# Ledger of designs, part 146: miniprotein binders against q53ft3

Target 1, 195 residues: q53ft3
Amino acid sequence: MFGCLVAGRLVQTAAQQVAEDKFVFDLPDYESINHVVVFMLGTIPFPEGMGGSVYFSYPDSNGMPVWQLLGFVTNGKPSAIFKISGLKSGEGSQHPFGAMNIVRTPSVAQIGISVELLDSMAQQTPVGNAAVSSVDSFTQFTQKMLDNFYNFASSFAVSQAQMTPSPSEMFIPANVVLKWYENFQRRLAQNPLFW

## First folded at step 16 (miniprotein)

Design K62
Fold by ESMFold2-Fast, scan of step 16:
Structure K62 (fold): chain B 195 residues (1-195), chain A 90 residues (1-90)
Amino acid sequence: as target 1 above (195 residues)
Amino acid sequence: TDEQRRKLEEAIKTLEEVARELEKAGLPEEAERVEYHAEWLEKYLELGDPEYIELYLEFAVRILRKIAEKNPELRDAVEKAIRILEEALK
């Protein structure tokens, strides 16, 4: 339901579910990352009154995660771009991932998404300088992201006749990816700041 | 498509019943979350995009398994629901 993209890297569309309402993407070699895009893949919306809080985490010297709130994704704003360069030395914040406390590999960061009530999200303050507001930078990055993601996903497309039965694996139909691509591109053309 | 729609409707109804059972068992937070996922599946059905059915049902199964792990005393009811959802995946 969620996707995560870093410029110059393959898009991630299979988040690890770590709790009923919590999803995580791993970001290896995160010290080379400046920006991360988080977005909703499908056409299905959050139920009324719900949204997703987006967190960034990096391991401290002991391998313990330090979580920071970056922002939100909602039905009205289903994608967001965040600047994470410079946040590694920032202050930690209160977060819903406290129960994890998993020691991780050095140089691997995480993006966490917590599904929460909009009323609860409205009372939270994201870390400063995380959200990207440059129209030119966002538009160029987003177009490259759209092209990269569509090309990547399409490279794995197989006809139904070519599929090997794997009931334990999740699949996304190619036409759903195309629908998302076309919808996002159309919205971006109408209003580059809709996100 | 009609048969898959019927199976999805049964899966949604089953999730709503599990949520009701969790609430009666004194687990209102778990009940609310299961109902939240039932609502997502219902929205998917309304939008008419069957391509996501398998993915969302698999998410629901994962959530139910976590509830069963945390609440072994409710495992029988939750496992029955998982079987109904897995049938919708076939």
Scores: ipSAE 0.000, ipTM 0.122, lowest interface PAE 18.3, mean pLDDT 68

Design K63
Fold by ESMFold2-Fast, scan of step 16:
Structure K63 (fold): chain B 195 residues (1-195), chain A 90 residues (1-90)
Amino acid sequence: as target 1 above (195 residues)
Amino acid sequence: TDEQRRKLEEAIKTLEEVARELEKAGLPEEAERVEYYAEFLEKYLEKGDPEYIELYLEFAVRILRKIAEKNPELRDAVEKAIRILEEALK
């Protein structure tokens, strides 16, 4: 149902389902990540009255995840870009054993999506300024992500056009991806802050 | 733009007006939810955050449609409010 994209990395479209209403993407080497895009694949909409709350987590000093609300995705707003670099400690004092690899926590963060009632989502407050604040930076990054995703997906569309359909495997119609790309690009051109 | 800001301010005022009508009609829980949406819109309009402004406008339209469906006697007033909010979403 969901996709997760980081600049310069392969798109992830297979979230780990950890509960009926909860999905997770792993972000290895998250300290090198500035922005994350979360989006719906466009094949299956949210049920009426529901949407997705998007969370970010990173391992604390004990290796336990610390979850923070970044924002939301809905049928009307099926994609969002988040700046996670501002959520990393700017004054990260070195742990006494931080110079030793064996005592470091893994540098793997997660994006979590929780399917929730729209009324419930409206009562929540996302952390600080996770949303991109600069119009130019927002537009450039979003356009670059859009192009990267479309090019990646299109490479599979050619191969899949020659495949015999398998009932046990789910496929995304190429025209759905194209329609999503065109619709999003059109909206971005009209209003860079539409999301 | 100045016109878009005017439409957003009108939408917020409309939600506050609808909340008072809902409370008068004996729907205090629905009135409180609509007031929360107006408050969130005002906060995010002040911050200049259009993504959350559009999201909360959509939340408000959604709840108002449910109220109109469940309360036919309020349908005309609520549907008028929905049109004002939809105009702000353009």
Scores: ipSAE 0.000, ipTM 0.178, lowest interface PAE 15.2, mean pLDDT 69

Design K64
Fold by ESMFold2-Fast, scan of step 16:
Structure K64 (fold): chain B 195 residues (1-195), chain A 82 residues (1-82)
Amino acid sequence: as target 1 above (195 residues)
Amino acid sequence: SSDWEEIIRKIEEALRRGDLETAKKLLEELLKEAEKLGNPEVIERIEYHIEFFEKYVELGDYEYALLYIEFAIRIARKLSEK
């Protein structure tokens, strides 16, 4: 139903279902993560009157999860970008995962999604600055990523003199594409807003 | 409750035509009416959502702004049904 994306990492589309209405993604090496994108895959909408509450958790000094509400996704707003750096340390919010004993590795954070009535979601208070953008911002990010790929790859295109007798076809060395991918990942890891 | 229902109706009309400024003003009116009922928990909830609506409007994030206004309306409807 859901996807989770962190810059420089493979997109996750296979959440662990821990209850009929609860889904979890693992975020290893979470200290290097500034932003997380959560989105609906578009294959299955929420039932009428329902939405998803999005939570983030990290292990405290005793290894116990500290859950915080980041925001929401709904049929009308099916994706969101959340800032997880700078969240309140050791402070937990009231959350529906409190009835569940979710075991976590001490260095791994989690994104949790709880499917709830919209009326119930309206009674909840997200942490103040976690939600930072809309679907439009995610679209702009994706467009700039594609533009960056095209510009980088095109800069290494071979000249007409090096082509076969069908010079209208272009050839791009495979290692140039790999170098672009590695460069893009490194830049995103250093500053997710570099684009 | 007819006064509450009328304010909510006008908020929905403003949202349908994309008039976020009018929707905010009407929500503030709804908040003032809620204050007369003496339910501080509900008042705080509506006020919270109005604050986030304002923040997201300033950021140009109209989808989030609309979501928080929708939440404020749902809370207000619960008040008017009482």
Scores: ipSAE 0.136, ipTM 0.598, lowest interface PAE 5.8, mean pLDDT 71
Fold by OpenDDE base, second read of step 17:
Structure K64 (fold): chain B 195 residues (1-195), chain A 82 residues (1-82)
Amino acid sequence: as target 1 above (195 residues)
Amino acid sequence: SSDWEEIIRKIEEALRRGDLETAKKLLEELLKEAEKLGNPEVIERIEYHIEFFEKYVELGDYEYALLYIEFAIRIARKLSEK
């Protein structure tokens, strides 16, 4: 019914069903994860009037799970991207997984999906800035890419006094662009959602 | 100035040791020295890089954090050459 994707990792299509209406994915080495994609597989839709509340759980200092509402998936919105990298210090919210004894390893976080009534979901408040739209993601990526380039390139800018005479111009060595490109491509190859 | 180059050298040494806390402290010192020079644009740029360094350290992305330190160092070197 559900899939989970972390950039640079294999897709997960086999959620652990921990209850009739609750599904869990394990996320090993969760500290290295910036974004998670949760999506419907398209095999089984939500029942009429129902959707999925998506929660993230990480272990606290005592090893106890802290659950936070990330957002929602529905038949009308069958996929969503969530930023989880900044949630490590957040406060736990009311969650449907609290009474469940889920065996956890300290380095493993979890994505939980609770099938709930749409009306009930509308009354819940996700943690701020966790849900990222596809359009917003691309916009943010572009902005960060350009900012990174500008910051890098400008750090190598030299005045005309340091180069061939041209009084009104600043110069950046051509190899600066190459270095930036190489670094950026390396990061992108490692994690397309590193931004 | 000789003072700037010494600070930069110490930052590079701290980074080589993986001592991010020392590097951060030295960056703050570098910023203070930059403030003495009184170029607002340069100060703003260094502050910007320090901010993002701290942000990515908090996120655990040390590789990217180090990149911003490198940017700050390069700006500082340019200033020391004037």
Scores: ipSAE 0.015, ipTM 0.252, lowest interface PAE 8.3, mean pLDDT 77

Design K65
Fold by ESMFold2-Fast, scan of step 16:
Structure K65 (fold): chain B 195 residues (1-195), chain A 82 residues (1-82)
Amino acid sequence: as target 1 above (195 residues)
Amino acid sequence: SSDWEEIIRKIEEALRRGDLETAKKLLEELLKEAEKLGNPEVIERIEYHIEWFEKYVELGDYEYALLYIEFAIRIARKLSEK
């Protein structure tokens, strides 16, 4: 039903269902994570009048999970970007996962999704430091993606002297890739919504 | 209560048109009516949603803006059911 994405990592689309209304994604090496994207896959919508409350959990100094409410996803808002960098282990909020028997490793954080009534969600207050601009977050993600692509493509660059004839392969000059990268970065900085 | 229902209907109409400014003004009008009923905790919750609606509009996250205005309407509807 849900997916979870961290920049630079493979997307997760198979949440562990830990209760009828509760789903969890594991986030290894969470201290290196700044942002998490949570989204609905579109195959199964929420039942009428329901949505998902998104929680983040990390182990405190005693290995106990600390859950914090990040925000929400709904049929009308099926994806959201959350900033998890800077969340502290000593400041847990109220959460519906208190009775769950979930096994954790010390270096692994979790994203939890609790399917709840919209009326209930309206009464809840997410942690303030997790809210981010979708435009700013998208721009940051896109910039990192562009950097990763350019670095990856450039790792295959060879001089003409090193090339071997191969009619089944296409070659693009490295300077064309660089020019595209620079142009796209410039355009993104001026207007992240360019078409 | 008929006036209350009418304001909510107008807010939904504005949202369907994508008129967030009108929706906000109508929601503020609804808040003034709620203040006459005297329920500080509920009023504060509606104000919270209006504040975050405005912040998300400024941030360009119109889907979250719509979600928070919907939250305010849900709380308002519960008041009218009394």
Scores: ipSAE 0.307, ipTM 0.721, lowest interface PAE 3.3, mean pLDDT 73
Fold by OpenDDE base, second read of step 17:
Structure K65 (fold): chain B 195 residues (1-195), chain A 82 residues (1-82)
Amino acid sequence: as target 1 above (195 residues)
Amino acid sequence: SSDWEEIIRKIEEALRRGDLETAKKLLEELLKEAEKLGNPEVIERIEYHIEWFEKYVELGDYEYALLYIEFAIRIARKLSEK
């Protein structure tokens, strides 16, 4: 039902279902994470009148989990970007995951999604620092993703003299990748939501 | 009250048209009506949702802005049912 994405990491599409209405993603090395994207996979919508409250947990100085409400996902807002870098210190709030014995390691944070009534969600207060500009966040995320791809692809670049003959394989000139990258950046600059 | 339901209806209509400015004005009207009922908790929640609506508009996240309008409406409806 849900996915979780951190820039530079593999997408997570398999949440741990800890209850009928509660899902958890593990985030290793959470201290290096600035933003998290939470999104619906599109396979199963929320029931009418329901949505998801998105929580972030990190271990406090005593190793106990501190939970904070980041925001929401709904059928009308099926994806959201949250800033978590500034949340790594502070006070926790009440959370729906407290009764669950979730095994945690000190370096692993968690994203929790609780399926709740919209009426209940309307009474909740997310932490203010988690909110980010959609345009800016998207642009930054996309840029990081593109840079990651370009760096990865360019690492395999070789000259013709360095190529090992492999008649069964197709090769793409590095310039094609560069042109694609430049074009994509241009489009992104013109309209961050061009897709 | 009949007045609350009418305001809510108009907000929903404005949203269907994509008219966020009208929706905002109507939310303020809704808040005024809520103030007449004198429930501090409800007033606070509606004010909160209006604030965050405006914030997310500024942030360019119109979907989340709309979500907070929806929350305000839900609070208002709950109040109307009492």
Scores: ipSAE 0.357, ipTM 0.742, lowest interface PAE 1.3, mean pLDDT 82

Design K7
Fold by ESMFold2-Fast, scan of step 16:
Formats: C-alpha cells, structure tokens, sequence
Structure K7 (fold): chain B 195 residues (1-195), chain A 83 residues (1-83)
C-alpha cells in the first residue's frame, strides 16, 4: 500500500505489517538521511474517512525507541516529504505503537504508518519543522529551497559561461532564474499553499 | 554533497507542484493545471539531470518515472483542451 523513498537508496515498497492498521519501514544508517518521502502506491486507497499518520522512530542514547509524529498522508494528498535531520533524542509524541514489541538495532531508524480516522488525525500536532506539509514548515522549507535553487543555478551558469561551450551541456540564463525566483516568492507570500 | 541535497530539494519542489496541479484539475482549472504539470515535469527532469551528473542511477530512475507521470497528465489535459 505504501512506499518509502530516500535519495541515493533503493525505494522500499514492501512495508512490514505489524498490526492490522500499522506498517513499518526500516531505515538503516539513518544518521545520513535528511529527507524521507512517504507515499501511497495508488493501487489501494484508504477507506472512506481514514488516512495514515506517519511516525519516525530512532533509538535514544539508551537504545530505547523514541516515536515522533511527522505528518500525514491521505487519499487527497497521497505523498509527503519529511525532514528528519536535526531531530534530537528526547521525548516522543503520543503514538499508537506504544505497547508493540518491535525489535530494534542501534543504527536503524523506522518509519511507521498508522491507519487512523481523519478526525483523530486532525487532533494531532506533528513535531516542528519535520512535517513540511504544515503551513509554517512548508513556507520556511519552500523559501530555503528557492534560495538553494537560485544559488546553485547561478553558480552553474557562471561556470558554464567561463568554459568552452559543449552542445551536450545545458545553459540557464541567470537573469531568467532570478526573475522566476522573485515571481515565485511574491506568489508564495500571497498564498503559501499555492503550490 | 550539494548536488545530492539539490536533488532532494528539486524532487520535493516538483512533487508539491504536481499535487497542486492535481488540485487545480479537480476544480476545473484545466489551463493552470496543465501549466503546473508541465512545470512539475520540468523540475523532475532537472532532478534527473542532477542525479545523472552525480552518478546516481537509482535517483535518476526515480526522477524520470515521476517526470513521465507528470508529462502523461499534461498530455491528457492538452488533448482535452484541443477538443
């Protein structure tokens, strides 16, 4: 039903079902991971009125699992990206995996998906800046992404302009990137959810 | 690396645009939906270019698959508008 994707790694499409309504993906070497994308495969939709709460679990300094709510996926929004870099050891959020005995290894984190009523999901608050889908996190992340894009594209354009042209190379006018960036920021300021 | 970080950012950027395009299409804003599906495809293709440059075949395949999906939706909408 679900897939989990990390850049530079094989996509996972076979979650371990640990309960009727609970699914888990293992994330080995999680300390090198910045973002995780969780998505529905599009074959089996959630039942009417239900969605998926997405949790992240890592071993704390004593090897005990700490669960944090990252965000949600639904039939209307079947994929989401989460920032897990910078999450600190500490108190976990309230989670439906509480009494489950899940064997953990010290270097392996997990993504958990709990199928829940949409009304129940609306009462929960994801950890700050982990769920890019929240308005504040979305706006901040989008602005950072635009800044990174502009800086990268500008650097690339200068490098290409200084070198002998090759027909296989892409050239992006820096002014076009700047204009696009400014127009996008203007639109984002008017409506943070326009994209 | 910077290239890998930008790949990740571009993938999310394209995904957000793609989801907004779906929302607009459902509301009947076909011309705007078409524009955003084409924009999403462009950014997925750019991500694929970054993955290829960084010698990352898994990320390249992922980005190309998403680009193809976005292009498919754009083509269907364009056909609808040309009727």
Amino acid sequence: as target 1 above (195 residues)
Amino acid sequence: SPDKEYFELYMEFAERIFRKAEELYEKGDKEEALELFERAAYHFEFAAKLAKKNNDPESYKEAIEYAEEAQKYAEEIQKELEK
Scores: ipSAE 0.000, ipTM 0.118, lowest interface PAE 14.2, mean pLDDT 67

Design K70
Fold by OpenDDE base, second read of step 17:
Structure K70 (fold): chain B 195 residues (1-195), chain A 83 residues (1-83)
Amino acid sequence: as target 1 above (195 residues)
Amino acid sequence: DPTIEKFEKLWERAEYHFEFAEKYWKLGDYEYALLYYQFAARIYRKAAELAKEMGNEEAYKEALEQAEEAKELAEEAKEEMEK
């Protein structure tokens, strides 16, 4: 139902269902994370009149989880980017995960999604500046991520004449990376929320 | 044995690409699914070749089977792209 994406990491598509209406992703090494994308997989929509409240939790100085409301995902807005880097020193808010004994590992933060009534969600106030609200901001973030990857990958590009024989190694043609990049940019330009 | 280690690394990489392809498939991104299934298939074939060189017939067959599965899924992804 849900996916979670951190730049430079593999996409997570298997949330832990901790309750009928609650899903959790683990984020190892959360201190290095600036932004997280939460999105619907498109396989299962929210029930009519429902959406997802997205929470972030990190351990406080006492090792207790601090939960903060980041924002929302809905059938109409199936993906959102959240900035979490500035939240690590914040105070906890009221959250639906407080009564849940979620096993936590040190240095692992969590993204929690609570499936709730849209009307109830409207009464909630996300922490300030967590939601990257604009399509433009999402596009910019994605573009930066793509550019970072492309620049990194292209820095290793060598001509065949420059290659040392390494029959044990797999090589990807640079044009494959370029084609991927171009196609992704095209899709992003057509619909920034195409995933 | 460095050859075994190499095989294991290839296998892990292929599995990684395969799983990633499945994720893209579930997201409806068939272009990426195609790409990563193709990657998986190629790496599995390399693993198969290595297994054959090691004389491990079981690993050879398993790697080829996975390579063929990945190839078939890649073709399916291609078909989905054409719809």
Scores: ipSAE 0.000, ipTM 0.166, lowest interface PAE 13.9, mean pLDDT 81
Fold by ESMFold2-Fast, scan of step 16:
Structure K70 (fold): chain B 195 residues (1-195), chain A 83 residues (1-83)
Amino acid sequence: as target 1 above (195 residues)
Amino acid sequence: DPTIEKFEKLWERAEYHFEFAEKYWKLGDYEYALLYYQFAARIYRKAAELAKEMGNEEAYKEALEQAEEAKELAEEAKEEMEK
């Protein structure tokens, strides 16, 4: 039903279902993550009157999970970007001596999605510092993601002279990747919300 | 008075959503502006219903007016999305 994307990492599309209405994505090495994108896969909409509340959890100085509401996804707003870098310092930043002494904290964070009635979602307020600062900031993030993907894909490109043909291997011309990248940038520039 | 406290909590929540919608509107994110204005309208309407049950006509009228304003701003967000 849902996907989770972090710059420079493989997209996750197989959430762990922990209850009928609750889904979780694991975020290992979360200290290196600044932003996460949560989105609906687009094949199955939410039932009428329902949506998804998006939560982030990280281990506190005692290794206990701390859950915070980041925001929402709905049929009308099926994707959202959240800034989590400010959330990682959380309560630990209040007590530098405590953080200095407690080193047994696990390093895995989680994104949780709870399917809820829109009325129930309206009765919750997201943590303010997780909000993206602007549409321009989201565009900047998307641009960095596109650059990262193009650079990554291009690192595997080989010239015809270097290819050893094999029926089990597929080769994609670098020019096709470049054309996709240019088309996406053009569409994004014309309408940042086209996708 | 537990009922007055319920009203105040609903009002504060609606006000927070309304401010969030204004923030996203200013940032050009009309989809989120729409969502949060709709949330504000819903909670203001709940506050109005509670005020009516309490017999507080002034609070009822004020909450209903805020719900209507949030609804109108939600419609404006829809129009911006279509541009």
Scores: ipSAE 0.276, ipTM 0.708, lowest interface PAE 3.5, mean pLDDT 75

Design K71
Fold by ESMFold2-Fast, scan of step 16:
Structure K71 (fold): chain B 195 residues (1-195), chain A 83 residues (1-83)
Amino acid sequence: as target 1 above (195 residues)
Amino acid sequence: DPTIEKFEKLWERAEYHFEWAEKYWKLGDYEYALLYYQFAARIYRKAAELAKEMGNEEAYKEALEQAEEAKELAEEAKEEMEK
C-alpha cells in the first residue's frame, strides 16, 4: 500500500505490517539520512474517512524507540517529504575530559504509518518543521532522485556485442530508461505535483 | 475549569493547523494547504460545539467564524490544485 524513498537508496515498497492498521519501514544507517519520502502506491486507496499518520522512530540512549509524528498522507495528499535530520538525538552531556571512547554500531530507525480516522489525525500536531512539502523542495528532491537512478542504471550499460548469455537474467535496453527519464523530467517541470 | 482547558487546547490545535496551512499556501503546496485548512475547520467546529455547551456565546461565534474561514480557504486550495 505504501512506499518509502531515501535519496541514493533503493525504493522500498514492501512495508512490514505489524498490526491491521500499522506498517513499518526500516531505515538502516539513519544518521546519513536528511529526507524521507512516504507515498501511497496508488493501487489501494484509504477507506472513506481515513488517512495515514506518518511517524519516525529512532533509538534513544537506552536503545528504546522514540516515536515522533512527522505528518500525514491521505487520498488527497498521497505523498509527503519529511526532513528528519533535525530530529536525530544529540546528547549534550559529553565532556572532553571524560571517559573512554564509546563504540557505536550503525543504528536502524523506522518509518511507521498508522491508518487512522481523519478526525483523529486532525487532533494531532506533527513535530515542528518535519514536514517539508513545498513545491520547490519536492521538485529538487525528485530531480536528484531521478539523476541518481539514471546514473546508476546507465553505469551498467553494455553494448549488445559485449553481452554474455546469462541464465535467469533480464535486460532492459538503455534507450527505454533514458526515454522514461526524459518524459518524467518534462512532466515534472510542467507540474511538480503531476504524480 | 476542565471544560475551559479543553476548549483552549482545541483552539490551539486549530490555530496550529491554520498557521501551517497558510505556510504551505505561501510555498505553493496546495495539497497540504487543503489538508491543514480542512483539519483547522474540523477542530474549530469542535471548539464551537464545546463553547456552546459552556454557554459562551462569544467564543461560539468566534469559533464558527474561524471554521468558516478555514473551510473557504480549503475550497480555494482545492481550486488551485485543479487548475
Scores: ipSAE 0.058, ipTM 0.558, lowest interface PAE 6.5, mean pLDDT 74

Design K72
Fold by ESMFold2-Fast, scan of step 16:
Structure K72 (fold): chain B 195 residues (1-195), chain A 83 residues (1-83)
Amino acid sequence: as target 1 above (195 residues)
Amino acid sequence: DPTIEKFEKLWERAEYHFEFAEKYWKKGDKEYALLYYQFAARIYRKAAELAKEMGNEEAYKEALEQAEEAKELAEEAKEEMEK
């Protein structure tokens, strides 16, 4: 459903589902991360009236998570860029991950996504400086990513005629998707204005 | 009556989204304003359909008027973003 991208790193598209409505990405070596991009994969939209609240968590000196609300993703705004460098502890007891048994490690931060009603999201206050990108930039990033995905993957599509006879089935090799993600990540890391 | 409760909840929800859109319009975050005005318009329209089923012509008219206002404000937000 969701993806998480950090410049210079392998894109993550397989969030750990820790509850029916809660998903987590691990961010190792988070001290070296300035920005994270959270996006919807586009295949499964949110149900009507729902969206995703995006949280960031880092371990304090005792290894306890400190959760902060960064912002939101919705069907109308399916990607968001967040600045996580320079975030400090403060407030932050009210969050939907409080009752969950989430694995904690001293050197790993997490991005959490909670699927919530839009009216519930409206009552929450994000950390002031976390959202950093313009609307047009989000739209361009998402569109270019989807265009690259479908164009690249489609170039490797094979019909039943190119396979051993069996039920009529076309396939795209799984490694083509992984190769596209690697190429896109590399290009984004080399030129952040590529998107 | 379940139908009356459903209408009341839809109306309350649409009002909430409308206020959220106004809040973000004032902040200059026109994309959030656009998004939530669109949500408000959609929910007001659903409330109007339910009011029509209930035979409440006054509620039907009011819900349609609110849906149209939200739609117009969404279009205005979109126009502002294009500047």
Scores: ipSAE 0.000, ipTM 0.091, lowest interface PAE 19.9, mean pLDDT 69

Design K8
Fold by ESMFold2-Fast, scan of step 16:
Structure K8 (fold): chain B 195 residues (1-195), chain A 83 residues (1-83)
Amino acid sequence: as target 1 above (195 residues)
Amino acid sequence: SPDKEYFELYMEFAERIFRKAEELYEKGDKEEALELFERAAYHFEFAAKFAKKNNDPESYKEAIEYAEEAQKYAEEIQKELEK
C-alpha cells in the first residue's frame, strides 16, 4: 500500500505489516538520512474516513524505541516529505505502537504507518520541525535527487580522447543523461506525482 | 556547459509556472495560484544553484530576484486566504 524513499537508496515498496492497521519500513544507518518521503502506491486507497499517521522511531540510549509523529498521508494528500535529521534521543509523542519493540539494532530506525480515523488524526500534533509541505517539498526533494544523480553520473564522464575501450563496459554519452533529466523535469513541472 | 543548460531549463519552467499562477489568480483560483507561486519560487531557487556552479553571479542574482518576487506573491495570497 505504501512506499518509502530515501535519497541515495533503493525505494522500498514492501512494508512489514506488524498488525492489521500498522506497517513498518526499516531504515538502516539512519544517522546518514536527512529526508524521507512516504507515499501511497495508488493501487489501494484508504477505507472511507481513514488515513495514515506517519511515525519515526529511533533507539534511545537504552536501545528502546522512541516514537515521534511526523505527519499524515491521506487519499487527498497521498505523499509527504519529512526531515528527520536533528531529531534527538529521548523525545516522544502520542503514538499507537505502544510497547511494541520492533527496532532490531541500535543503528536501525523505522518509519511506522498507522491507519487511523481522519477525525482522530486531526486531533494529533506532529513534531514541529519534521513535516514539510507536499507541493513545495516533494518537488524540492525530487529535484535534489535529480541533481545528485546528474552530478554523480557526470563525475564519470571522460573525453573521447581519454577513453580506454573495453568490451565489458558500456558508454552512455553525457548528452543522453541531460536529455533524460530535461524530460523528467518537464513532466515533474506538469505533475509532481507522475512518477 | 551542463550547469548552464540546467539553469536555462529551470528558469524556463519557473517562468511558465509563474505565468500560470498569475492566470489562476486573475480567475479567482487563489489556492491553486498560491501553490504555483510557491512552486515557481522553488524552481527559481533551484536554478540559482546551477548558476552558482557555473560561476555566473548575474544569472544567480536574476534567479534569486525572481524567486523573491514569486515568494512575495505567495505570501500576499496566503494572507488573503487567512482573512
Scores: ipSAE 0.000, ipTM 0.075, lowest interface PAE 21.3, mean pLDDT 70

Design K9
Fold by ESMFold2-Fast, scan of step 16:
Structure K9 (fold): chain B 195 residues (1-195), chain A 83 residues (1-83)
Amino acid sequence: as target 1 above (195 residues)
Amino acid sequence: SPDKEYFELYMEFAERIFRKAEELYEKGDKEEALELFERAAYHFEFAAKYAKLNNDPESYKEAIEYAEEAQKYAEEIQKELEK
């Protein structure tokens, strides 16, 4: 139902379901991560009146998880960009994952998504620095997202001789992706908000 | 004009996505069809931006009309899924 994206890494679309209403993505080598995108895959919407609360967790100096609320995704806002730099020395917040047996390893952070009532979400306050707040940060992130998309798409490139017939699949010529990538970079340099 | 070439490229791409969405809808794969109609609308809007950059109001109108058609189909499917 959800996807998680970090610039320069392969997109994750298979969250670990740890409860009926709770999903987790692992983020290895989290010290190198500044921004995370959380998004809905668009195939299954939330039931009316529900949304997803997005949490970030990292191991503290004692190896204990520290959970912090980053923000929300909803049917009306199915994707969000979060800045996690500066949160690694913060204090933990109250969270719905407290009683769960979630396995963790050192140097691996997690994104948690809890499906909650919109009314409950409205009563919660995300931690500071979670939202992308400057044009420079947005531009840098957009460039990294562009690189990530190109790398992801290119990883699926195959010659026609290697293609497995599948009438339910769509294929995009690699040259079209490259042409789009180059044009987008050029226009982004001219005006970051041209799209 | 590069902008005219990109307009044509994105129009063709959006049309292909739109056709695939129609195919999925006919098969009963409504959730996937919804996603592709939304994606088609987005790419038609992309084409419209290049038409605007190329100072071509007729192509701009054409692209926007197709984007609106794709969005209308997406909204209708979403209503069907919510029933």
Scores: ipSAE 0.000, ipTM 0.080, lowest interface PAE 19.6, mean pLDDT 70

